# Ledger of designs, part 4: VH-VL binders against q58428r495to569

Target 1, 75 residues: q58428r495to569
Amino acid sequence: SGGKDINYIEVNYEIKKGSLFPPGFVDCNENISYNDEVVLIKDDTFLGIGRALMSGFEMKKAKHGALVNIRNVKS

## First folded at step 17 (VH-VL)

Design j1
Fold by OpenDDE, look of step 17:
Structure j1 (fold): chain C 75 residues (1-75), chain A 124 residues (1-124), chain B 110 residues (1-110)
Amino acid sequence: as target 1 above (75 residues)
Amino acid sequence: QITLKESGPTLVKPTQTLTLTCSFSGFSLTTSGMGVGWIRQPPGKALEWLALIDYDDDKYHTTSLKTRLTISKDTSKNQVVLTMTNMDPVDTATYYCAREYYDYYSGSDAFDIWGQGTTVTVSS
Amino acid sequence: ELVLTQPPSVSAAPGQKVTISCSGSSSNIENNYVSWYQQLPGTAPKLLIYDNNKRPSGIPDRFSGSKSGTSATLGITGLQTGDEADYYCGTWDSYRRAYVFGGGTELTVL
């Protein structure tokens, strides 16, 4: 899908402004780099925009620490 | 009830490998959210985080010393071992092990119980 | 290089209030929970504040923590001579994938 061609992060919950931690993480584009703007999605639905705190590759392995700073949530 | 205690040599020669053992009681490193970290403090200087190992055997190391550090656990003995190669006088410090409690879901993370530390001097 | 920045020292008279700042970045303080540690002279550090503003059992409510943006603050009211110690902030750094401490602040009670 088009969403997977961008800096997407798939989450499993209804996000709010703040931090995304590993339990809420499902998948992402591994090409995401630190400080990239990312799109948060759930079930192919756009939820908001954030800033990556690590690479997508690292996100998939991370257990500690926030993964994304969620800056904007779709209202 | 929860205790951690560092043990190992207090004197190491330059280029030698330091092996420290953290023996703990009152908790298990098989329990979710539990970890054990190593922190050192040179005389009169700040705390420096070195490494962490958690209940799931995930290991983390400070980048500056990553190539020199190895951390491992023996859950049956309630021990965590830190090895540091190629010791130098600059590595002279008090070395602490501490329990890290982190909540996977909330993101909570802190060292809530500390050992008393062991002083390691690197000298010829 | 210190990832978290603290003032080297602060001082106040008994009974007064002091604050200790801890400055970081988006990869650590802004998005991760901050802890504070008290280290009395000649002793191991003790957890003082966790999760930005929570006190472990046994820590009096004179101690408080707060966080805003990329900075955290430790507050101590009713300062006592026994509060004279070094204080460190600490948090996880997501980018470094490491725990990081501040440079420490020496609190002197005048």
Scores: ipSAE 0.853, ipTM 0.949, lowest interface PAE 0.5, mean pLDDT 95
Fold by OpenDDE, fold request of step 20:
Parts: sequence; structure tokens; C-alpha cells
Structure j1 (fold): chain C 75 residues (1-75), chain A 124 residues (1-124), chain B 110 residues (1-110)
Amino acid sequence: as target 1 above (75 residues)
Amino acid sequence: QITLKESGPTLVKPTQTLTLTCSFSGFSLTTSGMGVGWIRQPPGKALEWLALIDYDDDKYHTTSLKTRLTISKDTSKNQVVLTMTNMDPVDTATYYCAREYYDYYSGSDAFDIWGQGTTVTVSS
Amino acid sequence: ELVLTQPPSVSAAPGQKVTISCSGSSSNIENNYVSWYQQLPGTAPKLLIYDNNKRPSGIPDRFSGSKSGTSATLGITGLQTGDEADYYCGTWDSYRRAYVFGGGTELTVL
């Protein structure tokens, strides 16, 4: 979706490449759409980049299935 | 030890509503991670996931049949009920209920115990 | 419409090894755990592999699972006549918020 600000997802753990599941999810901005690139953050610190597997609205409610494909992790 | 069994009519007329009951034992839908799903299989065709209900009463449905499907549970009776409206001959299939066990923390998920299935024929 | 793609059939002689592929996408196989199910003729499916590569109790180690990217693979070594069955892959689809199965693979033991 062009024209959107950078999408943030707050997590509660040190991420690794793979999948973000609901237990690791804390919050996100609500402009995230399916397939959007997202920035993963913990305590206002950049951790990596992923691809949203659903909207931000759905992520906030989800308890089943992966939320984000974590593509790149900060070294 | 853990068992699931489907029950309901084996013959349904077109446009009628199908009601199937899954009776299970050996586990409880009050236990975290427990769910019960319905899967059907038309003769000679592939498995098709229909719906799922979990211990928190969260419900999931296949999109193509969402408007026709209703899933509910009675924890005290260890039963899960599936209703499907406006049945058509194309809905003829063996219908299975199965336990879905998932781990919230790991993301682990599978249908680990299946009922024997009940064959439902839709015909005039 | 099938979300996961499997070859319709595979065959091999007793004692040989076979592999069954399952192709999906980012919203399902790549990011969610894959399970495999065995369905013997005239019977209900049975869980064969879960969490990509784990075997339930009672499943022999000649059955194995693996996953890479958007694809999963079931391996069967030391093929036996009793392995003749249909095999299905399955996993959660995050976008659809639904469980999805492959189209199934018919394994014939020659």
C-alpha cells in the first residue's frame, strides 16, 4: 500500500529470522495491511524487518498462527 | 483413550440444514490448547477443512462456506455441533471431527485424533 | 481451490524411498507448522508428522518431515506394502485465518 508511513510492530523478545507468533506480539500501528513491510521494535529499539501476514487490526486479536514473516534481523 | 465420534443424519434433502454432533472423551475443551475441528471429504476427493472451535470459544470457518456454517460447543457434554444450511448434492461427503491441539507459545498445531467419520448423502 | 499443492501420485517398490512434496506460500507453509496425515483405504486420516518434522508416538522413524521456504516434504524410507495410502499435508493459513490441506498424494507400492 503506497503512501503509508512506516509500519511498526512492537515485540517483547529478541527476534530471529522466521515467524512472529502472538505471544511475542505487543502492539502495532493500525495502518498495517496484509503483505506490508513492517519494522519490528522492542523498547523503542529497532530489531528487524518483516512482512505482515495480516492487517494490524487482525494482529491485535490473533492468537492462532504466525503474524509476521521476519525477513531481516539487525546484526 | 481419546476418542471422537460423529453423529447425525446420513441422508439429507437439498436445501435442508445438516446438524452434526461430535462427541468426544479423554480430553476437555476447558483445557488450554484444545480445539475441535470439522473436516469433510467428498467421495474420491481431498480433505477439506470446514471449521474449528477452541477452548476459548473462538471460532474459525472456511471462507467459502462461512455463511452456511455454524460451530458451537457444549463443554459440559463434551460435544461440538456443526450446522450447515442449504445443503446441496455437492455437499455429499464423509464428515470428520478431529481434535486440534495447538501450543500458543510455540505455534505448534495439528489434528492429532480423528473420529471415524460419518457419511452424509444429500439427495432428493 | 486448493491452497497447498501436492503431486497426485507417487510410487515405488518395497524397501525403496519416496518423497512427497507440499507447496504453499508465505501465509501458510513458510510461517506456520506443517503436519502430515496418512489415510489408509477406507479409514479416517491419522496424524503422521507434526511441527514440520516431529513424529507422534507409534510412528516409526522411517517417516520424516522437513520444510524449507514455502515447501514441505514427507519422506518415507524402507517402503512397505502397508504404506499404500493417501497422504495429506496441512497447516494454518495466517491470511485466511483457516486450516488448509493439500490435494493429497496417492502412494502406490509396486
Scores: ipSAE 0.891, ipTM 0.958, lowest interface PAE 0.4, mean pLDDT 96
Fold by OpenDDE, look of step 18:
Structure j1 (fold): chain C 75 residues (1-75), chain A 124 residues (1-124), chain B 110 residues (1-110)
Amino acid sequence: as target 1 above (75 residues)
Amino acid sequence: QITLKESGPTLVKPTQTLTLTCSFSGFSLTTSGMGVGWIRQPPGKALEWLALIDYDDDKYHTTSLKTRLTISKDTSKNQVVLTMTNMDPVDTATYYCAREYYDYYSGSDAFDIWGQGTTVTVSS
Amino acid sequence: ELVLTQPPSVSAAPGQKVTISCSGSSSNIENNYVSWYQQLPGTAPKLLIYDNNKRPSGIPDRFSGSKSGTSATLGITGLQTGDEADYYCGTWDSYRRAYVFGGGTELTVL
């Protein structure tokens, strides 16, 4: 399974550089820590790379604020 | 149309608990995207965010004062209450409540309507 | 400790342009929407700019906001004496899970 063995974040949309907010968030690895590099995936497909702005645990319950800084998007 | 007003004691003794009430009108805390926050400002100093409660009863507190702060809402009365324990002269400030509007989808977030503020002095 | 940094003061003559900077980090300004607040002497703060660059109803277009990287900027053109006030930037901090304000900037109209 692509990306699920590392710091992955599953999203529900076609990402672009910028911020990931809660509506686009589906799931993640809870072991993600603040400032970790994360892989963005959708339907087991690699979409890009970002930087976590909080822990994976916090992401799952977050309603306010950006979750990830999306730095690189697969072209 | 939309108003917020702070009420509570203006003089508190050290170690006592401060209870402030924010009464608002023109909007409801049952409406998605609505929240009410508390911000204080010591004399001649900067604004300091304290706490926030939203329509879904999610609560947020500034870390430095988390153990001293409690925020709650009564939607039926259109009131938000802030309690702050163990008051100290350093907590002397004007306390504001303000409406927070945030858009869950866009990430928009701002305090768009403010109360006039209430001055709280902590002194023995 | 302040999370957002602003210059303590700026000044200019009427009719001139001034800018007020707000410096933060990736957990706040870079990834979250920035708001600006105007506080006239002896009054409560008023929302001046939201969503980085949007003006609420009633705010003249002399006021503008922008954001780049970890910094935001408030611009005021055609400075008027009535603009003399304190200005604060604010935004959500994702890491702290808190709203944060800058230290404020005192604008003096010469």
Scores: ipSAE 0.833, ipTM 0.945, lowest interface PAE 0.5, mean pLDDT 95
Fold by ESMFold2, fold request of step 20:
Structure j1 (fold): chain C 75 residues (1-75), chain A 124 residues (1-124), chain B 110 residues (1-110)
Amino acid sequence: as target 1 above (75 residues)
Amino acid sequence: QITLKESGPTLVKPTQTLTLTCSFSGFSLTTSGMGVGWIRQPPGKALEWLALIDYDDDKYHTTSLKTRLTISKDTSKNQVVLTMTNMDPVDTATYYCAREYYDYYSGSDAFDIWGQGTTVTVSS
Amino acid sequence: ELVLTQPPSVSAAPGQKVTISCSGSSSNIENNYVSWYQQLPGTAPKLLIYDNNKRPSGIPDRFSGSKSGTSATLGITGLQTGDEADYYCGTWDSYRRAYVFGGGTELTVL
């Protein structure tokens, strides 16, 4: 809680560099725009950063295609 | 054995609405990951994807033609129907339907089986 | 302009090797699986490669695919005159929420 005012994307798994597809997606800031830098979180824990491949509004509805290009994963 | 076949008029006049039917067998559009798409190819030109409908009734249209295209399905008849309004001579093309296989979990995505195509001429 | 770009034509002699490139972007080739389609003269397209580099049953192993960054490549070795066709790359574009094809490449075997 409390950190929802940034470009967050919540996922359900421990991420790796690559692509986030719909099965791994939980929720996001719907105001994210295409190509925005985003932070990936799980259970309020920072996991890494990526770049949006569609708007946050569309991510919440998407069932087809990659949502995020995951560029960096926190070690 | 999976087959798809396009049917509809081969000649339409400018301003008319084109209705094409894709009749298929060997798979069901109730099966997860199944979709049917429409692709056209003007004479001597490249393939152009038009629209897609999947098993969950999600619909996708090429943005430039979205206001002219409607796609629907009748799962009990194994049919998908494309309508395209306000036809123009530049819309003269061979129209294909094809099965899209999409695996939700892996993201695998391809048009793996194609119909033979139907040639539609738009002329006065 | 086309979302995915391919060279308009390529040619090589029988028995030789050729590659066909397909250039796109982060929203398509980089993050989504790429397929290749073969269209022999007067016929419907046929799936040749899927998932970037996999061959459907019945496609000989002299056809191969690869991807690096925003570019994909179809490789054909041991060229035969029966390989003369148009070749298209295709993939989902996440931003456009649409499937996209390249402009096609005409392969001539001389």
Scores: ipSAE 0.775, ipTM 0.929, lowest interface PAE 0.7, mean pLDDT 93
Fold by ESMFold2, look of step 18:
Structure j1 (fold): chain C 75 residues (1-75), chain A 124 residues (1-124), chain B 110 residues (1-110)
Amino acid sequence: as target 1 above (75 residues)
Amino acid sequence: QITLKESGPTLVKPTQTLTLTCSFSGFSLTTSGMGVGWIRQPPGKALEWLALIDYDDDKYHTTSLKTRLTISKDTSKNQVVLTMTNMDPVDTATYYCAREYYDYYSGSDAFDIWGQGTTVTVSS
Amino acid sequence: ELVLTQPPSVSAAPGQKVTISCSGSSSNIENNYVSWYQQLPGTAPKLLIYDNNKRPSGIPDRFSGSKSGTSATLGITGLQTGDEADYYCGTWDSYRRAYVFGGGTELTVL
């Protein structure tokens, strides 16, 4: 389906298992909910899977604390 | 030497508004990563984080008390002010201000320097 | 209910080792940095450990911290009577958008 319908999070770096903090965040589906499974992408490339630590709406505004628990990184 | 000191009334009546001032020296709230938070501790009980204001004027409040709390800063005076409305005997506690260091890029976050605390009793 | 759970008390003899646990969740301990605070009797809290396992200047290396999953641990070796205090874990909680403390652990030596 379209990009807006997918629980995507766009990042600006090559991720590792761990936490996504605000400096690495670019954009996301604002309709993501806390604890949703999310896909992490960079330049249209799938990088891995994580779980949201807040809503997508809040991710776009956050300056403090981790946004996503990154659980799987494509090798 | 970095210091913080709380000041304000030690006795307030129920329904009154409490205003506490944190006066600090040895750092500035214009410096990136600097913040000041307020933490209280009722007699014999655990620490409870209340609110935080950072160098960029972002403010955070504990959800349960958000409608009662206001936090502000005066960087020219090196002061942070906490206002808490509608005081009740359950709000009797020692109130601390503490410096928060938060590194935006790493996510490092700690209260590294604390004031001595001021005890506020709410009694009728 | 507390967001971060600690045992209410621990005790050990001088010279022994003790650990204090802090249990939380994905939105706090697992994905944010954990700090530990020491509160000696009648005093303000003092930062003991930050960034999960780092010591501020002046804190002896017999104090250590670690984290695994949603749980953090403070370790104290070579226990001294001067270590009698309350110990609190603390961390940012991303979901609550607030800092949270554990309920505290009273350490008794002897």
Scores: ipSAE 0.768, ipTM 0.927, lowest interface PAE 0.7, mean pLDDT 93
Fold by ESMFold2, fold request of step 20:
Structure j1 (fold): chain C 75 residues (1-75), chain A 124 residues (1-124), chain B 110 residues (1-110)
Amino acid sequence: as target 1 above (75 residues)
Amino acid sequence: QITLKESGPTLVKPTQTLTLTCSFSGFSLTTSGMGVGWIRQPPGKALEWLALIDYDDDKYHTTSLKTRLTISKDTSKNQVVLTMTNMDPVDTATYYCAREYYDYYSGSDAFDIWGQGTTVTVSS
Amino acid sequence: ELVLTQPPSVSAAPGQKVTISCSGSSSNIENNYVSWYQQLPGTAPKLLIYDNNKRPSGIPDRFSGSKSGTSATLGITGLQTGDEADYYCGTWDSYRRAYVFGGGTELTVL
């Protein structure tokens, strides 16, 4: 359950710098807080770093607006 | 042609509840991406967004007024209703309803068609 | 306090160019699409710019929008006296889960 303590956000696509919107979102640690630094992953692979724009609890329900400010993407 | 029109009382006494109806035509709140929001403007002051209800029946309210606001829709009548409790003279404003278009996949978001507004005076 | 900050007023002569700024944050302007609304005296607002820089049908190309970081800008060229109005930026705020408007900017053509 160590993975559950990490501020992870699972996505369904290869990300680019910018914004994560709900269609690209799969799951996350619901304990993430607003402005937390987050790790973006796909299929257990690290993709990049971002900042949360809402809590992880809200991300799981959100249908409106950007979820994450994607700041860095692994090349 | 897409139109929205606000209706309701123009004069309300302090502590009373205001009920405003937005009647619209030319679109349906069963259509994906459609929503109706309420925005007010006190005389000589800025626009203030109040609440929004979308096609999926998700509701959003400005935090400062959340306990005073209720928004609902009747899709068979093409109407959205805003109720605001405990009215105060500072709530005197022109109240607008407007269509919100939101594209789920792109995140595009705008109030593209507005009603003409209705002026509500709260008089002590 | 103010979520989106705009200058209270701007002015320019007929035929000139003016810009109107709108300053916000990562939860709104930076990561969500920005719209601009024009409100002529005594009328309801109308959509002027959406998706940061796109014009609805019927809006002339002398109106333009741009965005950089947490700031958005409305540009108006070839100013006409009929452009005298209040201008508002607006966008979704992901943290507040609410739409937000700027405080508005009164444009005077002189």
Scores: ipSAE 0.790, ipTM 0.932, lowest interface PAE 0.6, mean pLDDT 93

Design j1
Fold by OpenDDE, fold request of step 20:
Structure j1 (fold): chain C 75 residues (1-75), chain A 124 residues (1-124), chain B 110 residues (1-110)
Amino acid sequence: as target 1 above (75 residues)
Amino acid sequence: QITLKESGPTLVKPTQTLTLTCSFSGFSLTTSGMGVGWIRQPPGKALEWLALIDYDDDKYHTTSLKTRLTISKDTSKNQVVLTMTNMDPVDTATYYCAREYYDYYSGSDAFDIWGQGTTVTVSS
Amino acid sequence: ELVLTQPPSVSAAPGQKVTISCSGSSSNIENNYVSWYQQLPGTAPKLLIYDNNKRPSGIPDRFSGSKSGTSATLGITGLQTGDEADYYCGTWDSYRRAYVFGGGTELTVL
């Protein structure tokens, strides 16, 4: 999908402003770097924009701490 | 009642390896969300987080000391062991072990129960 | 290296209110739950506040916590002589993948 052509993070819930934690994380682009702007998606639907708190590679391994600062949510 | 207690040498020579043991009761490191961390405090200085081991045997270390630190657990004995190599007088501090409770689903995180601490002096 | 910044000291008279600030960044305070620890003289730290603003059992409601942006604040009302202690903020740092403490604040009751 178009959203996956950018720095994307797939989530499993309806997001809100705040923090994305590992339970809500499904997958992401490993090329994401710390502080990158990321697109949050669920079931190929755009949900919002956030800032990565670590690399995509680290996100896939992380079970502790917030992964993304969710800054904007599509209404 | 939950308790943690640090044990090990109170005097270490420079370049030697420090081995500290945290013995705990009242909880198990097989329980989801449970972890044990080590925190030290030099005399008159701030708390410094060193390392953490959780119920899944995942380990975290402070970057500045990562090459010197090893943390491990023995669930059957309810013990966590911290080793620190190449000790230096600057490593003189009170060393605490503490239980970390981390709620995976909410992100809740805190060290809610602490040992009394053990003072380690590094001196020739 | 200290990642979280606290004022070195605060002081007030008994019965007064004091606040202790804790400044961090996006990778820690802004996105992770903040805890506060009280360390009475000569004792081990104890958990005072967790999850930004929750009190463990046994902690009086004189103690409160809040968080906004990259900063957290500990509030103490009705200050008592027994509150004289060092106070530390702490939280997880996502970038460092480590728990981090502030530099501590010495509270003196005048």
Scores: ipSAE 0.890, ipTM 0.958, lowest interface PAE 0.4, mean pLDDT 96
Fold by ESMFold2, look of step 17:
Structure j1 (fold): chain C 75 residues (1-75), chain A 124 residues (1-124), chain B 110 residues (1-110)
Amino acid sequence: as target 1 above (75 residues)
Amino acid sequence: QITLKESGPTLVKPTQTLTLTCSFSGFSLTTSGMGVGWIRQPPGKALEWLALIDYDDDKYHTTSLKTRLTISKDTSKNQVVLTMTNMDPVDTATYYCAREYYDYYSGSDAFDIWGQGTTVTVSS
Amino acid sequence: ELVLTQPPSVSAAPGQKVTISCSGSSSNIENNYVSWYQQLPGTAPKLLIYDNNKRPSGIPDRFSGSKSGTSATLGITGLQTGDEADYYCGTWDSYRRAYVFGGGTELTVL
């Protein structure tokens, strides 16, 4: 139950600081809200931290515009 | 050569519905990345984006006017239609249609070709 | 208030340089590509800069664009009287799921 409330965003590539656009998006917690801090993961591995630019519900449907501001990437 | 041209009434009474048609040539709304948007400009004022329809039939509307706007396309006729309900004198503006080019992978996004605009006056 | 803020006007003499700012937020300028549009008097807007800093074919290199954080800048060097126009920044806003334009800047060459 607790794991479902983590503000995760699953991506399909090794991220860089900047913006996450829809082609790199796989899945997320739909309960994410605009401007929430989020953790970016790939294959259950932590990649970095960002801020949501829309709700998680909208991220799952979005085809246009950046989804996340990627602020920190694991070195 | 890519062209877009707006057509519709130049005078509309308050409360009436405005219907504008964008007729375009030189591209198709079946092509990935293509879209057509509507932008208006009241006399002496700033551009205001209204709505957009893309090749995949996704539609976007400015939040403040969402309940008043409908956008649709007829790909076989190379036309996009904007309908705006409950017109008011403050909606008096020049209305433009423009091609939006959006690259899904890079996120590149611009209105690269514009129509000449059509001026619509809302007056009793 | 406008989503993207521009100065209402700017002026300079022929041959000089000007910059026009566009201030926005994380959901628009910071994370989406910025375009600039030129609107000559009595005409439709024309794309001047796209992808923050790229020029379409036919736009001279004295027009430039840049972006830092939530702010974008249009630069114009070698000003000519034919540059007198309104200039608009524009970009997608991810939160609003809409395209947004700045309020426009009237350039006067004196």
Scores: ipSAE 0.792, ipTM 0.933, lowest interface PAE 0.6, mean pLDDT 93

